# VH-VL binders against q8eqq3: the designs that were tried, part 17

Target 1, 246 residues: q8eqq3
Amino acid sequence: MKIHIMIAEDERLAREELMYLLQQENDIILCPSAENGDQLLNLYQEYNPNVIFLDIHMPGINGIEVAKKIRNEFEDKDIIIIFTTAYESYGVQAFEIQATDYLLKPFSEERFKIAMNRIRKTLSTKKVRKPKVDKLVVNLDEKMMVIDPNQIGFAAREGRTVKIHFISNEVIETKMNLKELEEKLSGFPFYRPHRSYLVNMDCIKEITPWFNGAYNLVIKDLAESTIPVSRTAAKGLFDALQGVHH
Short names: E, the ipSAE of ESMFold2; O, the ipSAE of OpenDDE; V2, 0.75 times the mean of E and O plus 0.25 times the DockQ between their complexes.

## First folded at step 12 (VH-VL; framework fv_lerdelimumab)

Design P2 (at its last look DockQ between E and O 0.01; V2 from the best seeds 0.00; counts 0 for: pae E 18.6 > 2, placed apart)
Fold by OpenDDE, look of step 12:
Structure P2 (fold): chain C 246 residues (1-246), chain A 123 residues (1-123), chain B 109 residues (1-109)
Amino acid sequence: as target 1 above (246 residues)
Amino acid sequence: EVQLVESGGGVVQPGRSLRLSCAASGFTFSSYGMHWVRQAPGKGLEWVAVISYDGSDKYYADSVKGRFTISRDNSKNTLYLQMDSLRAEDTAVYYCAKDRYSSSWYYYGMDVWGQGTLVTVSS
Amino acid sequence: SSELTQDPAVSVALGQTVRITCQGDSLRNYYASWYQQKPGQAPVLVIYGENKRPSGIPDRFSGSSSGNTASLTITGAQAEDEADYYCNSRDSSGYHLYVFGGGTKLTVL
């Protein structure tokens, strides 16, 4: 099955370069290209691409805004977004919209290939992804609680039990282990920064360096909870935050 | 009704020039790319040239490059093909065709065609 | 310039299904558009964007792609479907260039 790719780029030379690079790939088909955000939105509805290479700096609606619109309007679509830009400073914004990768202009062939590999990997993992659990059902002693995963800040192993911490600072105890919980939350942006923690990446406020290549996460919960990131998990965390799913 | 009407065809000698026109109606002409496509007698379709909605981009088939010039006047809703240094192999029915979009960056087919005008190059 | 190749002629019995295939390097990365041309008439767009139909085109027409090929399928061929069919796509030698296939004459038996 071919990967349907759409380009949104206002710069002709950049667009041509990207088209050239993409034409070297055997498993892609190029959708019509957009020259601005409005065109992209129109074309997106018609062609339903798997991947969008999206320039951040376009006239009118910028690429980030367009991406947000796409994400909001098409929540059920697992569209892969690769940002293209001449500037390195947009990494955080790319993360906010769950971009898969970020390509600097002028395009490096090597960097492009890396991006393509990430695209392929992401698509392969999505196919394997178990049915998206819309809600998390947790068995409590006498009741089942239906939880919106988006309301979870993090889960932690505390003693012999796992506690789910909500952004509201409410805490519930579950009989599930972290692995089970992670599996059930596979459709949501959760990461294991530590063997004893599962964190909602959307709830990360800050990342602070710690000793020996480790980090601490500050969560956007009312308590501003601090969660450790192990040295081994640090690299993967940054990749995940940048939209690179392993 | 959306329509394209070609004109300017005729019989010419080799080496001479001819200018074709295509009058557009029933749609916003200035919003769409336009194509010329030709068909030799008893042969298949051959793409000749494309021009963007505003005329800023022009591209040609190798067979006509350097001899033919595509242009448009959006105020007149008219597409043109200036054909210079005509050859016998240029003999064909020439069609103007509307692109579904504004430029060659959008490939969605040619959705409106004229009835064509015959150009015969013979000594 | 790149080329698109088509079988010069195919036949189909009335009410049966026929597939017309176009092959070329450009079809690896680009959609094909398909055109129907009846004798003495201008071409008519029947399929674009792999499997999109313009208004007025019957649903028995469909498009598909695989590898370096694109196909037009007529499911339940009608007598009026007898025509020449041309594929069109980008020229692989230039992003802004276009190329037609050689055409396929479809006979409905």
Scores: ipSAE 0.398, ipTM 0.702, lowest interface PAE 0.8, mean pLDDT 89
Fold by ESMFold2, look of step 12:
Structure P2 (fold): chain C 246 residues (1-246), chain A 123 residues (1-123), chain B 109 residues (1-109)
Amino acid sequence: as target 1 above (246 residues)
Amino acid sequence: EVQLVESGGGVVQPGRSLRLSCAASGFTFSSYGMHWVRQAPGKGLEWVAVISYDGSDKYYADSVKGRFTISRDNSKNTLYLQMDSLRAEDTAVYYCAKDRYSSSWYYYGMDVWGQGTLVTVSS
Amino acid sequence: SSELTQDPAVSVALGQTVRITCQGDSLRNYYASWYQQKPGQAPVLVIYGENKRPSGIPDRFSGSSSGNTASLTITGAQAEDEADYYCNSRDSSGYHLYVFGGGTKLTVL
């Protein structure tokens, strides 16, 4: 199972250091990063991560306030929260919101590995988390369809409906939106390269530059389909695929 | 092409109101903060206001607090500036500008600007 | 403390190097950005993040900073570089407030 991790850090250098450390791990999928508390809450709802690395010292809604909102308002008691901070004094507050760990900045590789081991232990013992299953069941208008997620190349929103494109070239239409579909696929390596697309990262064949810092994807066995990557999603895509910033 | 186009400028009397619009195209509008910046004739640039990518946070220069309201409609890719209680000193070309990237520690400038719309406040 | 100070005017001979400076307390903590504005035109970002150039900005533009001072350097100045130049940064007096310097008129002789 791949662990979906989101970073909320307003300082670019700290964020990049943490991304570098995370990308050395072989079981991680990085969600898009947040740079403030409001953006984090929006992305959290959109991407449904397993783990958030959360900077306490974000101005406005700070990290402690964000964690309380996630626990209390969204009632997500199972999300794993790792606080990041320059100060040792936040341990008591982290306990009160049931944080799994905290990391002092600048990040040490040793402490990071300890935090990762705790994350993996916590995930392996949970009995009521959203299960990862071999098959996906989607509701269509008049039936439920059993889908092997590995056979999905991408999904696209076309108007008010979503079409799922299989690597076989078969296409089905669903009333499920991309957020719901992504949530049901959260245990699989899917990525939102654009607000209207969801892509199976294991099926990406080529990435080509496009105007103004955007890119296009070509999917294996779907050579006639070209999937856009927005400017805001491009860095996260490359980071997830390569583990290195360009 | 990434583009911003302002509209709604004109001549108004002191104490009246005016609403500026800024139409955005060629980028994902809902992912970026947006600014209003003004320039009085023969003068330098003056920052006016900023709005977060989702519209939840708004900040204003002291010179316009309580009189101006920044807003956005992400479904229409449009930024707005509602200007109330206008004064002669508000006479300026008003630019909308796209925030490149801002956090509490980092600010990477305003990378796309409109051509501006002239607001003249006179009797 | 919240203001950015620029010299109002500087001159440079064609092909020579010029530096435009910007000073303010906010620059100790925040990156500066630099804008070129020609008469009757909108500003154009020429330097961000201290020393980075947007696509389409010539290599002759560079930026630097030290302490409370940011600098824009133009090497090999060309006639088309004649413009007003503004520095811009976060304003340390508040959260998500922004400030421009007063501007520097560059004349290429």
Scores: ipSAE 0.000, ipTM 0.404, lowest interface PAE 18.6, mean pLDDT 81
ESMFold2 (binder alone), look of step 12: mean pLDDT 90; pTM 0.940

Design P3 (at its last look DockQ between E and O 0.05; V2 from the best seeds 0.00; counts 0 for: pae E 13.9 > 2, placed apart)
Fold by OpenDDE, look of step 12:
Structure P3 (fold): chain C 246 residues (1-246), chain A 121 residues (1-121), chain B 109 residues (1-109)
Amino acid sequence: as target 1 above (246 residues)
Amino acid sequence: EVQLVESGGGVVQPGRSLRLSCAASGFTFSSYGMHWVRQAPGKGLEWVAVISYDGSDKYYADSVKGRFTISRDNSKNTLYLQMDSLRAEDTAVYYCAKDRYSSSWYGMDVWGQGTLVTVSS
Amino acid sequence: SSELTQDPAVSVALGQTVRITCQGDSLRNYYASWYQQKPGQAPVLVIYGENKRPSGIPDRFSGSSSGNTASLTITGAQAEDEADYYCNSRDSSGYHLYVFGGGTKLTVL
């Protein structure tokens, strides 16, 4: 079955570039393109594409606003949104609307291919039941605890020990360092946003800009814990959240 | 009722020029791309040219590129085809057709009845 | 330049089903539109966007695609369906260019 893709792009050159790249793929069909947000909404209703390549910077309603509108109006549809932009600063917004990926202009063929693979993977996994999650065994002094990694909000180095913070706001202390913990959790969506933190990406509620290209994460725990994201880790975080593996 | 009416066809000698017009009614003309399509006697359909809703984009088939010019006057709800340096192979019924969309994508949902252009010495 | 190919002629018995196929590289990535043309008349859009029917087109007309092909299917052919049918798509060799197939003459027996 072909993947139905729609482009929303006001710049002719960029639109044609995407069309060119997409024509190289054998498993896609290109829907009519939109040149602004209103056109996109109309065409979306008519063709119901699987994927939208959406320019953030369009005249009138910007791409982010349009994406939000689509998400709100069509909650039952699992549409894949790929943002296109000339700027890297829109990672947070992409995350807010659960965008699958974002592509920088001018488009690189390699980056485009990565995005396409991500699209395919996303479409294939939606049909697959989530596998049973393995448990994490943690040594706590005189006992071993069996932990569901999905219950972990984040881990933090506090002094000489690492504390594991659960979504329930329970906290346990381990002798493991963050690196060891990260290795044990390699099969789970954990990221190191800071040298002193390991965060469960599935538990990120919000991302807020901070100074000098840094960010803060708000966790979905009861305390709504705030975790710093270093400038160095920021780019990788957005990639990881979007399923980009380096 | 949505309709397109072509005019301007006739008999002309090779090398001469002819201008076709297409009068649109029954829809918001300025919101849609427009096409010219021609059909030689006893032959199939051949796409000739397209123009965007606002006239900013124009594209042509290779067979007419450099000789034909598509244009529109949205204030008059009229589509034009200026045909220069006409050749015998340009002999055809010329149809104007409305695109379903503003940017000329799939589907010409309204067609005129066509106007005959005959290029002969 | 992209090319769309069609069989020049097909026949169908009254009330039976017929499929007219269009083939071309552009159809790998683009929808086809289908047009019906009766003698002495202008073409009429019958299918667009793979399987969308304009208002007024009977539901016996349907569209499909596979690989580098698009097909128009008439389920329960009627005498009035006798006509030439043309496929149309975007030309993959150039942006914003369009191409028609050679046309298929459908005879209803």
Scores: ipSAE 0.826, ipTM 0.902, lowest interface PAE 0.4, mean pLDDT 90
Fold by ESMFold2, look of step 12:
Structure P3 (fold): chain C 246 residues (1-246), chain A 121 residues (1-121), chain B 109 residues (1-109)
Amino acid sequence: as target 1 above (246 residues)
Amino acid sequence: EVQLVESGGGVVQPGRSLRLSCAASGFTFSSYGMHWVRQAPGKGLEWVAVISYDGSDKYYADSVKGRFTISRDNSKNTLYLQMDSLRAEDTAVYYCAKDRYSSSWYGMDVWGQGTLVTVSS
Amino acid sequence: SSELTQDPAVSVALGQTVRITCQGDSLRNYYASWYQQKPGQAPVLVIYGENKRPSGIPDRFSGSSSGNTASLTITGAQAEDEADYYCNSRDSSGYHLYVFGGGTKLTVL
């Protein structure tokens, strides 16, 4: 993955020094540079960089105020901000704005490499999710039903048919098997805790330990229903619920 | 008044060592990078080394790399140059100089009077 | 080249204009600073950041750069301007390395 980086620095030679350091890295794409805060905000919106190196002392809007605008007014909590400054006293303010790092001038190669390592670690935790499916169409004997997947609590195989259990306690039967249903629900937070069940993870209310490393699930508003989690599926379920994705 | 005063120069034989000091006063020493610059008799200026304000980064001219060590003690407002394996070509007046933030952007704005190092047999 | 080249000597008549040049590949990317040195004295900064004067430097001193060349211009040269002049900039061979030009002796006639 190439990291798209933008520099905001009003002094030409300081800007060029940063560009030189960044060009030594083989995983970087440099966006056009900004020379003041207003220019940065315009270019940021146009180029959508992953990272901004932001000088605190720029003409017009102070770099601290620019970072606040990006975080609060544009509500961009994912962009990585690295402050640059000649003064050590700005480190506390950088932390308060959730900057990833700050670099003191004159730039040291060692500190720059440390900052780049932090950038790479931060970006490695940003995974994209598949787009959600808006509606589900299921086949019944004599008609097709249009269903909101958010209303499904779980689906279970019962004999030769699959029953879809809604959080309303309504139940419908379908000729689709659980594999087909799971594929049609791609993009929604459904998980296969057992070979005979498909569960909406957003609807899980309680998780109770069971024998031999297995678990039972209770679904919201379906308190009389318990759904088994096999021991082989348990880790995947907890990883998905805790935001760990592989 | 802002002032830099070098000391520790003298006559030494080739292959020996010498340590130069530069005492700073009249400014916040720990806020600025510092340089050593030398000038052989009758010759031009030659940049030798620079150290960052906190001492964490050090850079050297190729002619002295591996033989000279720049250092600083911010509690004593003193810059040092340890010169090992001295050669006749190291004979020069050695100046310490204060950097603003970078010599190419803001220059070296305060210089000491220099201290003479003579390397001869 | 990685060096800064200056003419070794230049002359100017009192009250006239003189231009001292400094040439090197690093000047394409980095500013030059200029230092005046009188006999037996330490250098004095006269121009930094291409064309900025420290406090106390007369406005007859100015600087410029284009391509790989930096220039120090003294308009209305005075007798006290007689000195050696050195340019200094980053050395393009590495990070935070610096280089001086060979110096130019200015003689005011």
Scores: ipSAE 0.006, ipTM 0.413, lowest interface PAE 13.9, mean pLDDT 81
ESMFold2 (binder alone), look of step 12: mean pLDDT 90; pTM 0.936

Design P4 (at its last look DockQ between E and O 0.44; V2 from the best seeds 0.00; counts 0 for: pae E 8.7 > 2)
Fold by OpenDDE, look of step 12:
Structure P4 (fold): chain C 246 residues (1-246), chain A 121 residues (1-121), chain B 109 residues (1-109)
Amino acid sequence: as target 1 above (246 residues)
Amino acid sequence: EVQLVESGGGVVQPGRSLRLSCAASGFTFSSYGMHWVRQAPGKGLEWVAVISYDGSDKYYADSVKGRFTISRDNSKNTLYLQMDSLRAEDTAVYYCAKDRYKSSYYGMDVWGQGTLVTVSS
Amino acid sequence: SSELTQDPAVSVALGQTVRITCQGDSLRNYYASWYQQKPGQAPVLVIYGENKRPSGIPDRFSGSSSGNTASLTITGAQAEDEADYYCNSRDSSGYHLYVFGGGTKLTVL
């Protein structure tokens, strides 16, 4: 089955570049292209593409707003959105609307290929049942606790010990360091946004900009815990959230 | 009713020029790309040129590039094809056709009845 | 430039199903549009966007694609379906170029 792809791009050269790159792929078919948000919405209804390459900076309604509108109006559809932009600062917005990826202009062929692979992976996984999650065994003094990793919001180094914070706001203390814990949770979507934190990416509610390219994470726990993201970890976090593995 | 009406066809000698017109009615002309398509006698359809809804983009088949010019006047709801340096192989019925979209060019949903251009010595 | 190829002629018995196929590199990545042309008449769009029918086109007309091919299928051919059929697509050699197939003459027996 071919992947139906639609491009929304007001810049002719960028649009043609994407078309050129996409023409090199054997498993895609190109829907009519849009040059602005309104046109995209109309064409989307008519052709119902699997994937949209969406420029953030279009005349009138911007790409982010269009994406939100699409998500709101078509909640039952699992549309894949790839943002295209000249700026790296839109990672948070991309995450907010659950974008699969974002491509910087001018487009890198290598980066484009990565995006295509991500698209294919996303489409293939939607058909697959979620595997049974393994349990994490943690030694707590004289007993061992069996933990569902999905119940973990984040882990934090507090003093000389690491505390595991559950989404229920329960907290346990472990003798493991964050590195050890990260290794044990390698099969789960955990990320190190800071030297003192390990976060479950599935429990991230919000990402807010902070100073000097840093960010704060808001966790979906009862306390809505805030976790810092270092500047050095920020790029990797967005990549990880979008399924990019380096 | 949506309709296109071509005019300007006729008999002309090689090397001469001819200008075709296409009058549009029944739809918002300025909202759609427009095409010229020709058909030689007893032959198939050949795409000639396309122009975007606002006239900003123009593209041509290699066979006519440099000789033909597509243009439009949206205030008059009219499409034009200026044909210069005409050749015998340009002999055909010329159709104007409305694109389904502004500049995506994914189907021509309205066609005129065509106008015959004959290039002969 | 890209080329679209069609069989020059096909036949179908009245009430039967016929498929007209168009082949070309551009069809790997682009939809085909199909046009019906009867003698002495202008072409009429019958299928676009792989399998979309304009208003007024009977539902016996349908479109499909596979690999580098596009197909027009007439399910339950009628006498009035006798015509020339042309496929059209974007030219893969140029982003804004377009190409027609050579046409297929359909005879209804």
Scores: ipSAE 0.852, ipTM 0.918, lowest interface PAE 0.4, mean pLDDT 90
Fold by ESMFold2, look of step 12:
Structure P4 (fold): chain C 246 residues (1-246), chain A 121 residues (1-121), chain B 109 residues (1-109)
Amino acid sequence: as target 1 above (246 residues)
Amino acid sequence: EVQLVESGGGVVQPGRSLRLSCAASGFTFSSYGMHWVRQAPGKGLEWVAVISYDGSDKYYADSVKGRFTISRDNSKNTLYLQMDSLRAEDTAVYYCAKDRYKSSYYGMDVWGQGTLVTVSS
Amino acid sequence: SSELTQDPAVSVALGQTVRITCQGDSLRNYYASWYQQKPGQAPVLVIYGENKRPSGIPDRFSGSSSGNTASLTITGAQAEDEADYYCNSRDSSGYHLYVFGGGTKLTVL
């Protein structure tokens, strides 16, 4: 996962210093930066970042009011807000703002690394945002079929063909292999628990232990289906269900 | 409606100077960062310089730093490129381009037609 | 310094899908923009902010990125899409610097 980060900072040199620190991280993408609160609100709506580094003391709408608008008017509970300030005033962080951390200017590399670690921890415990993809189109022998990915329970390789099992109990065959299918379903919560299976994680009903560190899955509304989780895939499955990304 | 028109190109000898102008119309010039981008004959695009919306910040490609100066006059809706100590490798079509935002960050959404600068002896 | 690498040429059959790629270490941290340039014309912005389309750009143009690679995809390629395509991003070797890829000539067969 790449972390989309936006900076709101009116002082050019402070903005450039923070950008330099962020560029040292391999798991981030920098959104356009804002120089004031109004510009931040416009850019935020356009780019939908995961994290905002937000200067408390900006001209126009101050950073506290900006954070309130994001939380209350846009109702974005998932965005991570890191306040930046030239002043030690942690009281504001304790009372109303739901910020993850704060950084004093000029920025310390040590404190910045701590903030980044907290950002990563916080993201690992939240729901993963999903792309807005309405339909999947697959080729069948004489037609193309339009599929709602949310209706897929799992796909399995059975002999030379891949079968897509819907939560309705319908089954179709596809000429795509599981890798191609997984790639077309990017942005939906699909996981490979076994080399022959691709499962919709939102449809998992039960996970039961099996011999030698393996597991079995049951998909909701497909009670006859038992999907193996190999030993080597088990950790990744549980990490994905907990929102942990290694 | 939105237009950028470059002027001031021509043929000059190495070591001479030339000043390019870019006249802007149809948008609020003072709200946006501006770029110069050049393209040598038969070659690809090369970014040259950027200036922030209010002219306070200027940045240059290494190939022109110290020789070229970007500037703007917001009262005249005009962007400038002063090119000193010209070299043969500066021969190119020079485009001015409007940034989508106030500064050097995020894509150039309006371009002029370009003006040709030829540096030859 | 960071460089953006593009294949110099790519071909697509009329009506088919083509992907033009741009690779560079700066793309790990910065969005790419894509420009179309036809002979004798100024460049036109077709994708900004990784995957956003300016007004007037057809829906068949889309952008994406993964790792250090950005891609411009044209689905249902038309004859009018024949052009040079450039990616552009920040140059991570310094503040506020930009770099263009070398360009990809798209031929529609």
Scores: ipSAE 0.028, ipTM 0.522, lowest interface PAE 8.7, mean pLDDT 82
ESMFold2 (binder alone), look of step 12: mean pLDDT 91; pTM 0.940

